# Ledger of designs, part 239: VH-VL binders against q9umr5

Target 1, 268 residues: q9umr5
Amino acid sequence: SYKPVIVVHGLFDSSYSFRHLLEYINETHPGTVVTVLDLFDGRESLRPLWEQVQGFREAVVPIMAKAPQGVHLICYSQGGLVCRALLSVMDDHNVDSFISLSSPQMGQYGDTDYLKWLFPTSMRSNLYRICYSPWGQEFSICNYWHDPHHDDLYLNASSFLALINGERDHPNATVWRKNFLRVGHLVLIGGPDDGVITPWQSSFFGFYDANETVLEMEEQLVYLRDSFGLKTLLARGAIVRCPMAGISHTAWHSNRTLYETCIEPWLS
Key: E = the ipSAE of ESMFold2; O = the ipSAE of OpenDDE; V2 = 0.75 times the mean of E and O plus 0.25 times the DockQ between their complexes.

## First folded at step 8 (VH-VL)

Design qg41 (framework fv_nofazinlimab; at its last look DockQ between E and O 0.67; V2 from the best seeds 0.81)
Fold by OpenDDE, look of step 10:
Order: sequence, then C-alpha cells, then structure tokens
Structure qg41 (fold): chain C 268 residues (1-268), chain A 123 residues (1-123), chain B 112 residues (1-112)
Amino acid sequence: as target 1 above (268 residues)
Amino acid sequence: QVQLVQSGAEVKKPGSSVKVSCKASGGTFSNYYISWVRQAPGQGLEYLGYIIPEYGTANYNEKFKGRVTITADKSTSTAYMELSSLRSEDTAVYYCARGSKWFDSEPYYMDVWGQGTMVTVSS
Amino acid sequence: DVVMTQSPLSLPVTLGQPASISCRSSQSLVRSDGNTYLYWFQQRPGQSPRRLIYKVSNRDSGVPDRFSGSGSGTDFTLKISRVEAEDVGVYYCMQGTYWPPTFGQGTKLEIK
C-alpha cells in the first residue's frame, strides 16, 4: 500500500485548488489516502505562521500515528514554509518525502499581487518598515519577508523565517535541526515562470545578496553553516531539485507534466 | 566552443515514430535547458519543448502533448526528441538549441543551435 | 499563446542601404522581473537559425554592430544600418516571456 499523503495549501488557498492533484494521485497511486488539510483557508492564511504550524501539527499527529511506515507531505507555496517549520518542531514525525511545491523557502522579496492587495501603498523596498514591526509579524507574509537590504532588521525582527533557518540564535536550533533531518527526502520544486515567488530561486533555497544577485543554495550561510541541516541533507543525497519552466504559480498543483516528473516519483 | 550535433535525416511513414538526437560538445550540458524547435519547409519556427538533463525535467508545448517525448543522457551529453503518431504535417527540420542554465531565468536563451534534422513523413 | 506579428514579410533592400523589421506581440512582453524576453534570430539560406539579439537590444558576440534591436512592451524593431550581401536570409522575432515561446512569421530579406 502507498503511504498517506498530506497536503498543505498556500496563501489565500483552499482544498479546491488541489482537485487535479488528488485526481492525479488517485489515478497513478490508487488507494492512496490523501488528506488536504482544511485549516487556515482563505484570509485565515494570513495568521501568524507559528499559529498555523501549531494548528497543522494537531492535524497531522493523528495521521502520522496511524501510518507507522511514514507519510508524504506536499506543501504548496506558503505551505512549504509551514511544513518545514512543522518538521523542525516535531521530534517524532515520520515524513518520508517532503515535497516543497513552489515555496519561498528562503523568503520573499518581491512585489506581487498579494502584496499590492495587502499593502497597496507600499513597494517591496519599503515593506521592511511594516513587516519587521511587531504588528507586521502578525501576518504570515511578513513572517517570511526577507529584505536583502535590511539584513539586520530581518535577523532581529523576523519571528519565523530567521528562526527556522537558524539565522538567529535560539535555544531550539539544535533540536530543530535534528528533527528536520528526520525527513527522508526534501523535494524542491519551482521555476522561473512562477511569477509570484521572488526570486523564484527561493524555492531552491537561493536568494538575493545585498546587490540583489541571486545566489544558489550552496552559497547561502544557512547551507554553509548547516544551520538547519541543508548541507547534511545534500551530502546524504536527500535533496531533490526539480526545476521546471513554463509553470505559473497557480498551476504547480494542477500541471500533469509537473506531477509526473516532480511529484509522482516520491509518492511510492 | 559549444556545439550541438544532431542525428541524420529520417524518412518515416504516417503513424510511426521518430527519435532525433542532439549531442553537445565543447561545454557543459546537464545544467542547461535544451530546447527543440521545428520548421516545416518554407514555414516559420515552432517550439516543441525542452529538457533540463541534470534533473530530467521536461515540458512540452501543449500542441504536441501526448506525442512528443524529450529525454536526455547526461553521460553522453545527448538529448533526444521523440515524436509519435507521425503525420504529413510533421514533415520539418527539427532543431535542438541550448538555453540558459537552469538556475538562470532564460530557459529559451537559444544561443547555440544544432544543424537540424530533416524528418520526412510520407506514405 | 502569444502571437508575434512581423512586418514586412518580404524586404527587398539595396546593398548599403538600411533595413528595418517590425515585430509586435499580442501582449506586453515585460515579465514580473522587469525584463523583456524578446529575441531576434537570423536564418541564412540552408542554415540553422542564429541568435542576433537577446532581451530586445543586446547583441550576441560576433554580431556586427550594424544590427540593433529596440522597442518596449509590445512593439519591437530590428534595424540593419547598412545591409550587406551576407545579411540575406529570414529574420525571426521570438518571445520568451510566456510559455510556450512563440516566433514571428519571419521576414525574408533579399538584395534588389
């Protein structure tokens, strides 16, 4: 039998978005129990990510308990960060494949329709004024806002991304790293035509330097320091990169070619 | 200098399949996009799809989905394009072309082209 | 799909005279990253296409400076300041902003 699949949605998303994914899984892996977690949907996805992590944790614990052989996680967009944090705080998770589906794993720094909607008078260059405030950190988007021009503010004010990255020292860093390393495979999916994740390489733990040059995962401090286990995972062959052009952000979970190439192989 | 060398001309019957190869030399292969483009006689250019050999990820023009398969062998620095259920309208010169590195944002860079492979579909 | 429209489709030119080819897209080719992925290709008789210009106005290495690309949004132009005999061929514009990439019809440049 196939391991259960747990799906975590993204910002302003709902379970309906994954109808095609469910169809694909059912077709290619019949009998798979797929659970799309219906938590923090729509506007509720703006709630602090740590709150979301707690909610999702409560939901996945019983699923994992019933699946001693392990489970797979498919986590889309913002959900990818939620899942990474989830795996960091859970010392007893049994996740085989963690599929990060176009997630801003190294954060977001770009003007998107979402940002324009939430902050119509703010450009990305000024969003640090809001996001790195206590008030701003009450919004999920700000929890992974990563301004490369205000690194000090990011490191000091980011209450989520900086912590799960181990970029800011905290008493749980070692334990979180240990927990995250329990994952069997980390599957990173993303591409240049995404249009939302900025830079799109963030889905592969790439990100801007101070000059807005995109650096690869291996050039990031979090990798070099192995602060949450990326270097270790790569060394043991546990990181899978699956880049694909021609996929828009809202199509990652609905594209058949993408599913067959980047998702399906890791559901066995 | 990077070069792409394609396999020779093919003559096929309708309903059959053709597989064209594209071998890269003189530079790195696996980390780049390899695109396929065709050109019917006296006509313009049409994009078929691409592959990133390093990861085996390929995507296809919807017009050809179900009939075109793009693969690659990193060990030989060779990309392949297979087109099935051939019809007369598939008669064309097929080109491979190299794009940017996968980590860059220009998958359709196409700065280096193969010499082309003529595929003729006739009864 | 994005439609690329070139004009003219046939371009007879006297040697040494300038030439201009227009390419229009059905929608703006400006991507979210601020770049415009418009390319120009030259295809000489019996040869593979050769890229001349990338991102609207950047010449590839080895491309003579008599070639220049310009434009923005949906309107683009390839110019040849002084046409030479070796410039005979078909010229294509291509957009790489949207999936799938699409080409113009081609402009056949001939010497009068």
Scores: ipSAE 0.932, ipTM 0.957, lowest interface PAE 0.5, mean pLDDT 96
Fold by ESMFold2-Fast, scan of step 8:
Structure qg41 (fold): chain C 268 residues (1-268), chain A 123 residues (1-123), chain B 112 residues (1-112)
Amino acid sequence: as target 1 above (268 residues)
Amino acid sequence: QVQLVQSGAEVKKPGSSVKVSCKASGGTFSNYYISWVRQAPGQGLEYLGYIIPEYGTANYNEKFKGRVTITADKSTSTAYMELSSLRSEDTAVYYCARGSKWFDSEPYYMDVWGQGTMVTVSS
Amino acid sequence: DVVMTQSPLSLPVTLGQPASISCRSSQSLVRSDGNTYLYWFQQRPGQSPRRLIYKVSNRDSGVPDRFSGSGSGTDFTLKISRVEAEDVGVYYCMQGTYWPPTFGQGTKLEIK
């Protein structure tokens, strides 16, 4: 028997986007119970990430309770950040594989169609003025906006990402780290042709320094300090990296080659 | 100073398959994109696909999906490109070329090239 | 796929004179990171392609400074300020912004 799979979608997304993923899982792991959570769909995906975390938490509790052998999470784009927080705030999660599909784990800093659609008069260099305001932090995309030229503002104003990454202190940090470390496997997927997640290496916990040089996970303070357990997970052999070029942002959940290479091996 | 050395020329019949090797020496192999590009006689360049040996991740140009398979053996620093169901139109020089490290932003960088392998498909 | 169109296809040049090759893409090559992944390759007769230029205008190590690249968006140019005999060959532009990477049809440079 295969462990149940819970799918968490991304920004401006819904369960419909995962029809191909469900077909692939059914072909390779027939009988798997797959639940694609229909919460915060479309424009509701703009709601603050902590609000989304609370809603998704309530939805996953009964699924996890019915699966004493464990569950797998497949979390796409912004949804990967929701899943990061779920693994930290839940004292009793039983997640085996956390599969992160092109999620901006260290944040987002780039000019994309999503940014232009939401803030048509803003450039990436000036978005910090909106996002690092109290008003801006009421929008999910601003919760993971990480301007490398205004790192002081990011650290002080980010109500979500800086906290879950342990970049700013939080009274629950020790408990969140303990909870996150219960995950069996952290499977990181992403690639240079994504076109939305910028830098794409954010999906692998890499990010820009002040000169916009991308530094890898092992060079980040959050890793070096082991703030939420990345160094410990890597030492356990629990972090899997699966980079693939040639996949655009909306294709991570509908590409058979990607599925067979990066996802299928981690579904048990 | 890395060098890519490819296997020798092949003559194949229509419907058969060919497997070309590309061995890296003088540098790191596993963490780089190893791409395959072909060139029909007197024609331009056409991209087939790549592999990142460290992770075993490969992807292929849609034109060749189902017929091309790219693999790598990290212990011998060798990448392989296998093309099946050969047609006369597959007659070309096949090149391997090194891209950037997987973590860098330029998978199709192709700064180091093999010498090429002539594959002739004839009856 | 992105179509790359080069002009001219044949470029006869007198030794010591300048040469210019145009490359146009069917869509903008600017990526979300603000970079443009446009490359220029040289292929001498009987040899493998050799990369000359990366990211529009950056010259590879060992490439003579008489080679220069420029352009933005959809329009790109490779210039050779003073053509030498060893420059004979075919020149290709390539885009790496979109999968799959695609090449121009090539420009054959020959001495008059």
Scores: ipSAE 0.829, ipTM 0.907, lowest interface PAE 0.7, mean pLDDT 92
Fold by ESMFold2, look of step 10:
Structure qg41 (fold): chain C 268 residues (1-268), chain A 123 residues (1-123), chain B 112 residues (1-112)
Amino acid sequence: as target 1 above (268 residues)
Amino acid sequence: QVQLVQSGAEVKKPGSSVKVSCKASGGTFSNYYISWVRQAPGQGLEYLGYIIPEYGTANYNEKFKGRVTITADKSTSTAYMELSSLRSEDTAVYYCARGSKWFDSEPYYMDVWGQGTMVTVSS
Amino acid sequence: DVVMTQSPLSLPVTLGQPASISCRSSQSLVRSDGNTYLYWFQQRPGQSPRRLIYKVSNRDSGVPDRFSGSGSGTDFTLKISRVEAEDVGVYYCMQGTYWPPTFGQGTKLEIK
């Protein structure tokens, strides 16, 4: 039958937001066990991402144990970073498809309504002063803030993104890369009409250079150095890119065309 | 210089379907948005949808969802737009246009247009 | 859908005189990257549309410098500093910030 599916939500989100996705899976893959993890809901999604990774890890262990044939992950927005870290820190994960649904995989650098609500006196050009401080790193948004104009501060201060990207030295880098490479497929989903992820190409491991020119995944140092396995995965044919314009940030998990095109083929 | 050459004019009955082709030559095709836009006689422009041939991903204006299908054949550098359940208000010139590469930050600039295909729906 | 409203819909102009076309959107066209995806197209009689201006004010290559675009937020303007006979046709604004892209109704420019 079909492998179990684990869903990890995003910022200011909860398990209820995925009811349409659950409906689609039930229609196309009847009998699939789908678990939408009900952790770090709402304002709790602002807790440090490493704290969220720990909590989600504890929740997925029994699910994976009951499914020795493997599981799939569908991880939305901020949740895609949680999931990538899970794949790195779990020596024994059995994830086949990691479906990254409009996630800021190379970070975020944009003036959005969410940013203005949380940091009303700041703009993207000066938020590095908050985020690249020890107390700023206590907030999930700052854990993946990636200011292309303050690369030295990012590399030194990031407690999460620079580590899971292998951009800063740490003792676990080799083990994390090995663990991540056990994934069967990495499915990257996103598009230009998202409106929140900035640059939207971050969902495909693209990001700004110092001139705010977006470089593709294959042009990134983390890809070229294969810091956490992207080059190896691409060479293995394990990276699937599924770009789709016309979908806003809150609609990725409630769009049937997106589901049928980008998600359904990867659910066993 | 890239050129987009469309199939010839069509006359259709209400309730039938039409499939318009758009062949790219003199440039790259698969990694670009290939968009479709229509213009009813004496009226303005209306966006139908797109395809990115490399990935086979397509999306449609909600007004036409369920009736429009956009496909591509990479081996022939040809995109297709099929409109079903035709009505008299579907009488229009249908254009294809090459947009940006899918990875570019300008989502809908359409710098190269086909010559247009007149579709007339008449009972 | 974002509604794009052009004014005027018909614009008779004397050769050599300036022309101005207004375009208003039903909501702000500024994206999270700080850019505004507002375009102007020209359609000569019997021809396909041609892009003139992208991102509010940037002129495409081969577009005469008598064409200029301006505006911000919801209000945008295309100006022709001195109209020439070749400028006759219909001008459309288009927003590309929100799905689906939407066009204004068009402004028909004619020589008096």
Scores: ipSAE 0.778, ipTM 0.890, lowest interface PAE 1.1, mean pLDDT 91
ESMFold2 (binder alone), look of step 10: mean pLDDT 90; pTM 0.932

Design qg42 (framework fv_nofazinlimab)
Fold by ESMFold2-Fast, scan of step 8:
Order: structure tokens, then C-alpha cells, then sequence
Structure qg42 (fold): chain C 268 residues (1-268), chain A 123 residues (1-123), chain B 112 residues (1-112)
């Protein structure tokens, strides 16, 4: 039998968005138990990411306990960051494949309709004033806002992403790294036509330097220092890169070609 | 410095398939988008799809709906474009072209082109 | 798909005179990263396309200074300051902001 699959949605999203993904899994791996978590749906997806991590943690514990052979995570967009933190805070997770669908692993720095809905007069260049305030950090989207022109503010004010990436010290960093390294495979999926995740290379742990030149994962301090285990995972052969152009942000979970190429091979 | 060399002209009958090759030399192959573009006689350019050889990831213009398959062999630095269920309107010069590196922000900015392969579909 | 419309489709020019080609897109080509992925290609008779301009106004290595690109949003122009005999061919604009990349119909530049 196939290992159970747990799906974690993204910003302003719900379980309904994964209807096609469930159909694909049922076709190729019939009998797979797929649980799409109905937590922090819609506007509640704006709640602080640590709050979401706590809620999702409580939901995944019984699912993992029922599957001694392991489980797979499919985590979409913002949900990929929730899953990053879950793997770090859970000292007993049994996740085999962590499949990250276009998640801003190194953060977000771009103008999108989602940001304009919440902050209609803001440009990406001035959002740091809002996001790096205590008020701003009460919104999930600001928890992974990473302004490359104000990296000092990001490092000091980010209550979530800077900590889980090991970019700022935390008392639990050693334990978080040990727990994260328990994962079997880190499958990174993303592409240039996403249109929301900016830079799109954030999905592969790439990110802007101060000149907005995108540097790859292997050039990041978090990788070089092995802060949460990326260098160790890559050396183990546990990181899978699956870039695909031609996929927009809302289509990662509903494109058959993407599923067959990047997701299906990692479901048991 | 990279050069793309394509296979020779083909004449095919309707309903058959054609497979065109594109061999890279003199530079990096596996980490780039290798795209396929066609041009019917006296007409403009039309994008078919691409492959990133390093990851084996390919995607296709929906217009060609399951008729086009793009593959690559890293050991020979060769990409292939196979088009099935050929019709007379598939008569065109087929080009392979190298886009950007997969990690770059400009995937479709094709800067190196093959010489083209004429595919004629006739009875 | 994004529609790219070029004007004129036929451009007869006297040697040494300037030439301008217009390209209009059905929607804005500005990407979420702030860049505009508009390209210009030249196809000389019997040859493969050659990229001249990338990201609206950046000239590729080896492209003569007399070629320049400009524009923003949905309206773009390729200008040749002084046409030379070797410039004969078809010029295509292309957008790379949205999948799939799409081309204009082409502008045939001829010496009259």
C-alpha cells in the first residue's frame, strides 16, 4: 500500500483547490489515503505562521501515528513554509517525501495582487515599513517578506522565516536542524511563470542579493553554514529539483504534466 | 560559445511521425532550456515547447495537444522533438534554440539557434 | 495567449535612412519582478533567427549600435538609425513574460 499523503494549502486557499491533485493521485496510486487539512482557510490563512504551525501540528500527529511506514507532505505556496517549520519542531515526524509546490523558501519580494489587496498603496520597495513592525508580523505574508535592500531589518524583525532558515540565532536551532534532517526527500518545485512567488527561484532556496541579482542555494549563507541541513541533505542525495516553466501560481496542483513529472515519482 | 546542429530534412506522409535531433557542442547543454520553434513557409514563428535536460522537465504549447514530445540525452548532448499524427499544415522549418539557464529569470530569450530542419508532409 | 501585433508588415527603406518597427502586446508585459521580457529578432533570407534586443532595450553582444529598442507596457519600438544593405530581412518581436512565448507577425525590411 502507498504511504498516506497530507496536503497543506496556501494563502487565501482551501482544500477545494486540490480536487485535481486528488484525482491524479487516485489514478496513479489507487488506495492512497489523502488528507487535505481544512485549517486556516481563506482569510484565516493571514494568521501568524507560528499559530498555523501549532494548529497543523495538532492535526498531523494522529495521521503520522497511524502510519508507521511514513507519510508524504505536499505543501503548496505559503503552506510549504508551514511544513518547513513542522519538520523542525516535531521531534518524532516520519515524513518520507516533503514536496514543496512553489513555496517562497527564502522569502518573497515582489508586487502581487495578494499584497495589493492587503496593502493597496504599497510598493514592494516600501512594504518593509509595514511588515517589519510588530503589527505587520501578526500577518502570515509579512512573516516571509524578505526585502533584500533591508536585510538587517528582515534578520532582526522576521519572527518566522529568518528563524526557521537559521538566518538569525534561536535557542532551538540545533534541535530544529536534527528534526528537519529526518526527512527522506526534499522535493522542490517551482518555475519562472508562477507570477506570484518573486523571485520564483525562492522555491529552490535562491534569492536576491542587494543588487537584485538572484543567487542560487549553494551561494546562500544558510546553505554554506548548513544552518538547518540543506548542505547535508544535498550531500545525501535527498534534494530533488523539479523546475517547470509554463505553470502559473494557481496551477501547480492542477497540471497533469507537472504531477506526472515532479510529484508522482515521490509518492512511495 | 555553443553551436546547435540539427538533423537533415524529412519528407513524411500524413498520419506518420517525425523525430528531429538537435546536438549541442562547444558549451553547457544540460542546465539550459532547449526550445523548439517552427516556421511554416512564408509564415511567422510558433513556439512548440522546451526541455531542461538536467532535470528531464519538459512542457508543451497546448496547441500541440499530446502530439509533441521533447526528450534529451545528456550523454550525447542531444535534444529531440517528436511530432506525431502529422498533417499537411505541419509542413515547416523546425528550429531548436537554446534559452537561458534554468535558474535565470529569462527562460525564453533564445540566443543560440540551430540551422533548422525542413519537414514536409505530403502524400 | 498574448497576441503580438507588428506594424508595418512591409517596410521599404532607402539605404542610409532610418527605419522604425512597432510592436504592440494584448496585455502589459511587465512581470512581477519588475522586468519587461520583450525581445527583437532578425531573420536574414535563408538563415535562422538572430536575437538583437532583450528586455526591451538591451543590445546583444555583436549587434551594431544603430539598432535600438524602446517602449514600455504594451507598446514597443525597434529603430535602425541608418539602414545598411545587410539589414534586409524579417524582424520579429517576441514576448517572454507569459507562457507560451509568442511572436509578432514579422516586418519585412527591404531596400527600395
Amino acid sequence: as target 1 above (268 residues)
Amino acid sequence: QVQLVQSGAEVKKPGSSVKVSCKASGGTFSNYYISWVRQAPGQGLEYLGYIIPEYGTANYNEKFKGRVTITADKSTSTAYMELSSLRSEDTAVYYCARGSKWFDSTPYGMDVWGQGTMVTVSS
Amino acid sequence: DVVMTQSPLSLPVTLGQPASISCRSSQSLVRSDGNTYLYWFQQRPGQSPRRLIYKVSNRDSGVPDRFSGSGSGTDFTLKISRVEAEDVGVYYCMQGTYWPPTFGQGTKLEIK
Scores: ipSAE 0.802, ipTM 0.903, lowest interface PAE 0.9, mean pLDDT 92

Design qg43 (framework fv_nofazinlimab)
Fold by ESMFold2-Fast, scan of step 8:
Order: structure tokens, then C-alpha cells, then sequence
Structure qg43 (fold): chain C 268 residues (1-268), chain A 123 residues (1-123), chain B 112 residues (1-112)
């Protein structure tokens, strides 16, 4: 039988968004137990990411306990950051494939309709004033806001992303790295036509320098220092890159070509 | 100096399939988008799809999904475009064109083009 | 799909005179990264397309400086300051901001 699959949704999203993904999995891997977590749906997705990590952790423990051969995670958009933290804080996870669907793994810095909905008069150049305040850090969006022009503020104020990336010191860093390294495969999916994740290369651990030139994962300090295990995973052959153009942000979980190419091969 | 060289002209019957090749020389191949664009006689340009050879990832214009398949062989630096269920409306010059490196900001740069392959569909 | 509309479709010009081609997109071509992915291509008779301009106004290496691109949002222009005999061909605008990339219908430039 196939390993169980756990799905974690994104910002302003819910389990209902994954209907097509479930159909695809049922067609190619019939009998797979797929659990789409109905936690932090809609506006609740704005709750601080550490709060979401705690809630999702409580939900995944019994699923993992029932599957001694392992489980797969499919984590969409903001959900990919939740899953990053889950893999670090759980000293007993048995995740085989962690499939990250267009998640801003190095953070977000862009003018999008999502931000304009929440902060209609803000521009990406000014959002750091809100996000790097204590009040702003109570919102999930701000937990992964990464302004490349205010990196000092990001490092000092980010209560989530800077910590899980090992860009800032944390007492649990060594344990988090050890836990994360237990993952079988880190499958990174993203593309230039996403339209929301900015830079889209954040889904592959690339990010802007101070001149807004995107540098790849291997040029990031977090990789070079091996802060949470990316360099070790890459050397082990455990990182899979699956870039695909032609897919908008809300279509990653409902595109058959994407599923067959990037997801299906990793669902043992 | 990077060059894309395509296979020769083809004449096909309706209902058959055609497979056109595009060989890259003089530079790196695997990390770039290799796209396919066609041009019917006396008409404009129409996008079919692409492949990134390094990852084997390909996607297609919705108009052609189910009929077009784009593949690549990294060992020979060659991309292929196969179009099935051919109709007379598929008569066109088919071009391969190189986009940006997969990690760069846009895939649709089309800075280098093949010479084109005429595919004629007639009974 | 984004519709790209060119005008004129036929452009007879006297040798040495300026030429101007317009391109309009059905929606704004500004991407989330702040860039506008509009391109201009030249296709001489019997040849493959050749890129002249990328991101609205940047000339490719080897393209004469008599070619210039301008515009923003939905309205773009390709100008040739002084048409030469070698400029005969069909000119296409293309948007690369949205999948799939789409082309204008082409403008045939001829010496009258």
C-alpha cells in the first residue's frame, strides 16, 4: 500500500482547494489515505505561524504514529513554511517526501493582490514598518516578509522565518537541524508565472540581494553555513527541484501536468 | 556562439504524427527553457510549449494539450517536439527557440531561434 | 490569453524615412517583480525571427541604435529612426508576462 499523504493549505485557503489533487492521487495511487488538514482555514490562516505549527503538529502526530513506514507531506504556499517548522520541531517525525508547492521558503517581497487586500495603501518598500513591529509579527504574512533592503530589521524582528532558516541564533537550532535532516526527500516546486510568490525563486531557496538580484540557494549564507541542513541534503541527493512555468499561484494543486511531473513520482 | 539546428522538412498525412528535432551547439543546453513556436503560411506566431532539459519539466499551451509532447535528450543536447492527430491546419513552420536559464526571471526571452522546420499536412 | 494588437499591419515607408509600429495588450504587462516583459522581433523573408528589443526598451547586442522601443502598461511602440533596405520584413511584438506568451499579428514593413 501507499504511504499516507498529509496536505497543509496556504494563506486564505482551506481543504476544499485540494479537490483536484485528491482526484489525481486517487487515479494514480488508489487506496492512498489522504488527510487534508482543516485547521487555520480562511482568515484563521493569518494567525502567527508558530501557533499554526503547534496546531498542525497535534493533528499530524496520530497520523504519523499509524504509519511506521512513513508519510508524505504536500504543503502549499504558506503551508510549506508550516511544514518546514514541523520537520524541525518534531524529534520523531517519519516524513519521507516533503513536497513544497510554491512556498516562499526564503520569504516574500512583492506587490501582490493578496497584500493589497490586507494593506491597500502599502507598497512592498513600506511594508517593513508594519511587519517588523511586534503587532505585525502577530500575522502569518509578516512572519515570512523578507525585505532585502532592511535585512537587519528582518533578522532582529522576524519571529519565525529567520529562526527556522537559522539566519538568527536560537537555543534549539542544533536539534531543529537534526530533526529536519531525517526527511527522505525535499521536493521543491515553483515557477516564474506564479504571480504571487515574489521572488518566485524563493520556492527554491533563492532570494534577492540588496540590489534585488536573485541569488540561488547555493549562494545563500543559510546554505553555505548548512544552518538547518540544506547543504547536507543536497550532498545526499535528497533535494529535488521541479520548476514549471505556466502555472499561476492558485493552480499548483489543480494542474494535472504539474501533478504528473512533480508530485506523482514522490508518492510511494 | 550558441546555435539551434532543426531537422528537415516533413510531409505528413492527416491523422499521423510528426516529431521535429532541435539540436543545440556551442554552449550549455540543459538549464535553459527550450520552447516551440509555429507559424502557418502567411500568418503569425503561435506558442506550443517548452521543456527544461535538466529537470525534464515541460508544459504546453492549453490549445495543444493532449496532442503535443516535448522531450529532450541531454546526452545529445537535442529537444524534440511531437505533434499527433495532424490536421491540415497544423501545416506550418515549427521553430525551436531558447528562453532564459530556468532560474532567471522570465522563460520567454527567445534570444536564439532555430532555422525552422516546414511541416506540411496534406492528403 | 492576453491579446496583442499591432497597427498598422502594412507599413510602406520611403527609404531613409522614420517608421513607427504600435502594439497594444489586452491587459497590463507589469509583472509582480515590477518588470514589463514586452519584446519586439524582426523576421526577414525566409528567415527565423530575430529579437530586437527585450523588456520594452533594451536593445539586443548587434541591433542598430536606429531601433528603439518605448511604452508602458498596455501601449508600446517600436520606432526605426531612419529605415534602411535591410529593415524589410515583418515585425512582431510579444508579451512574456503571462502564460502562454502571445504575439501580435505582425506588421509588414516594405520600401515603397
Amino acid sequence: as target 1 above (268 residues)
Amino acid sequence: QVQLVQSGAEVKKPGSSVKVSCKASGGTFSNYYISWVRQAPGQGLEYLGYIIPEYGTANYNEKFKGRVTITADKSTSTAYMELSSLRSEDTAVYYCARGSKWFDSTPYAFDIWGQGTMVTVSS
Amino acid sequence: DVVMTQSPLSLPVTLGQPASISCRSSQSLVRSDGNTYLYWFQQRPGQSPRRLIYKVSNRDSGVPDRFSGSGSGTDFTLKISRVEAEDVGVYYCMQGTYWPPTFGQGTKLEIK
Scores: ipSAE 0.794, ipTM 0.902, lowest interface PAE 1.1, mean pLDDT 92

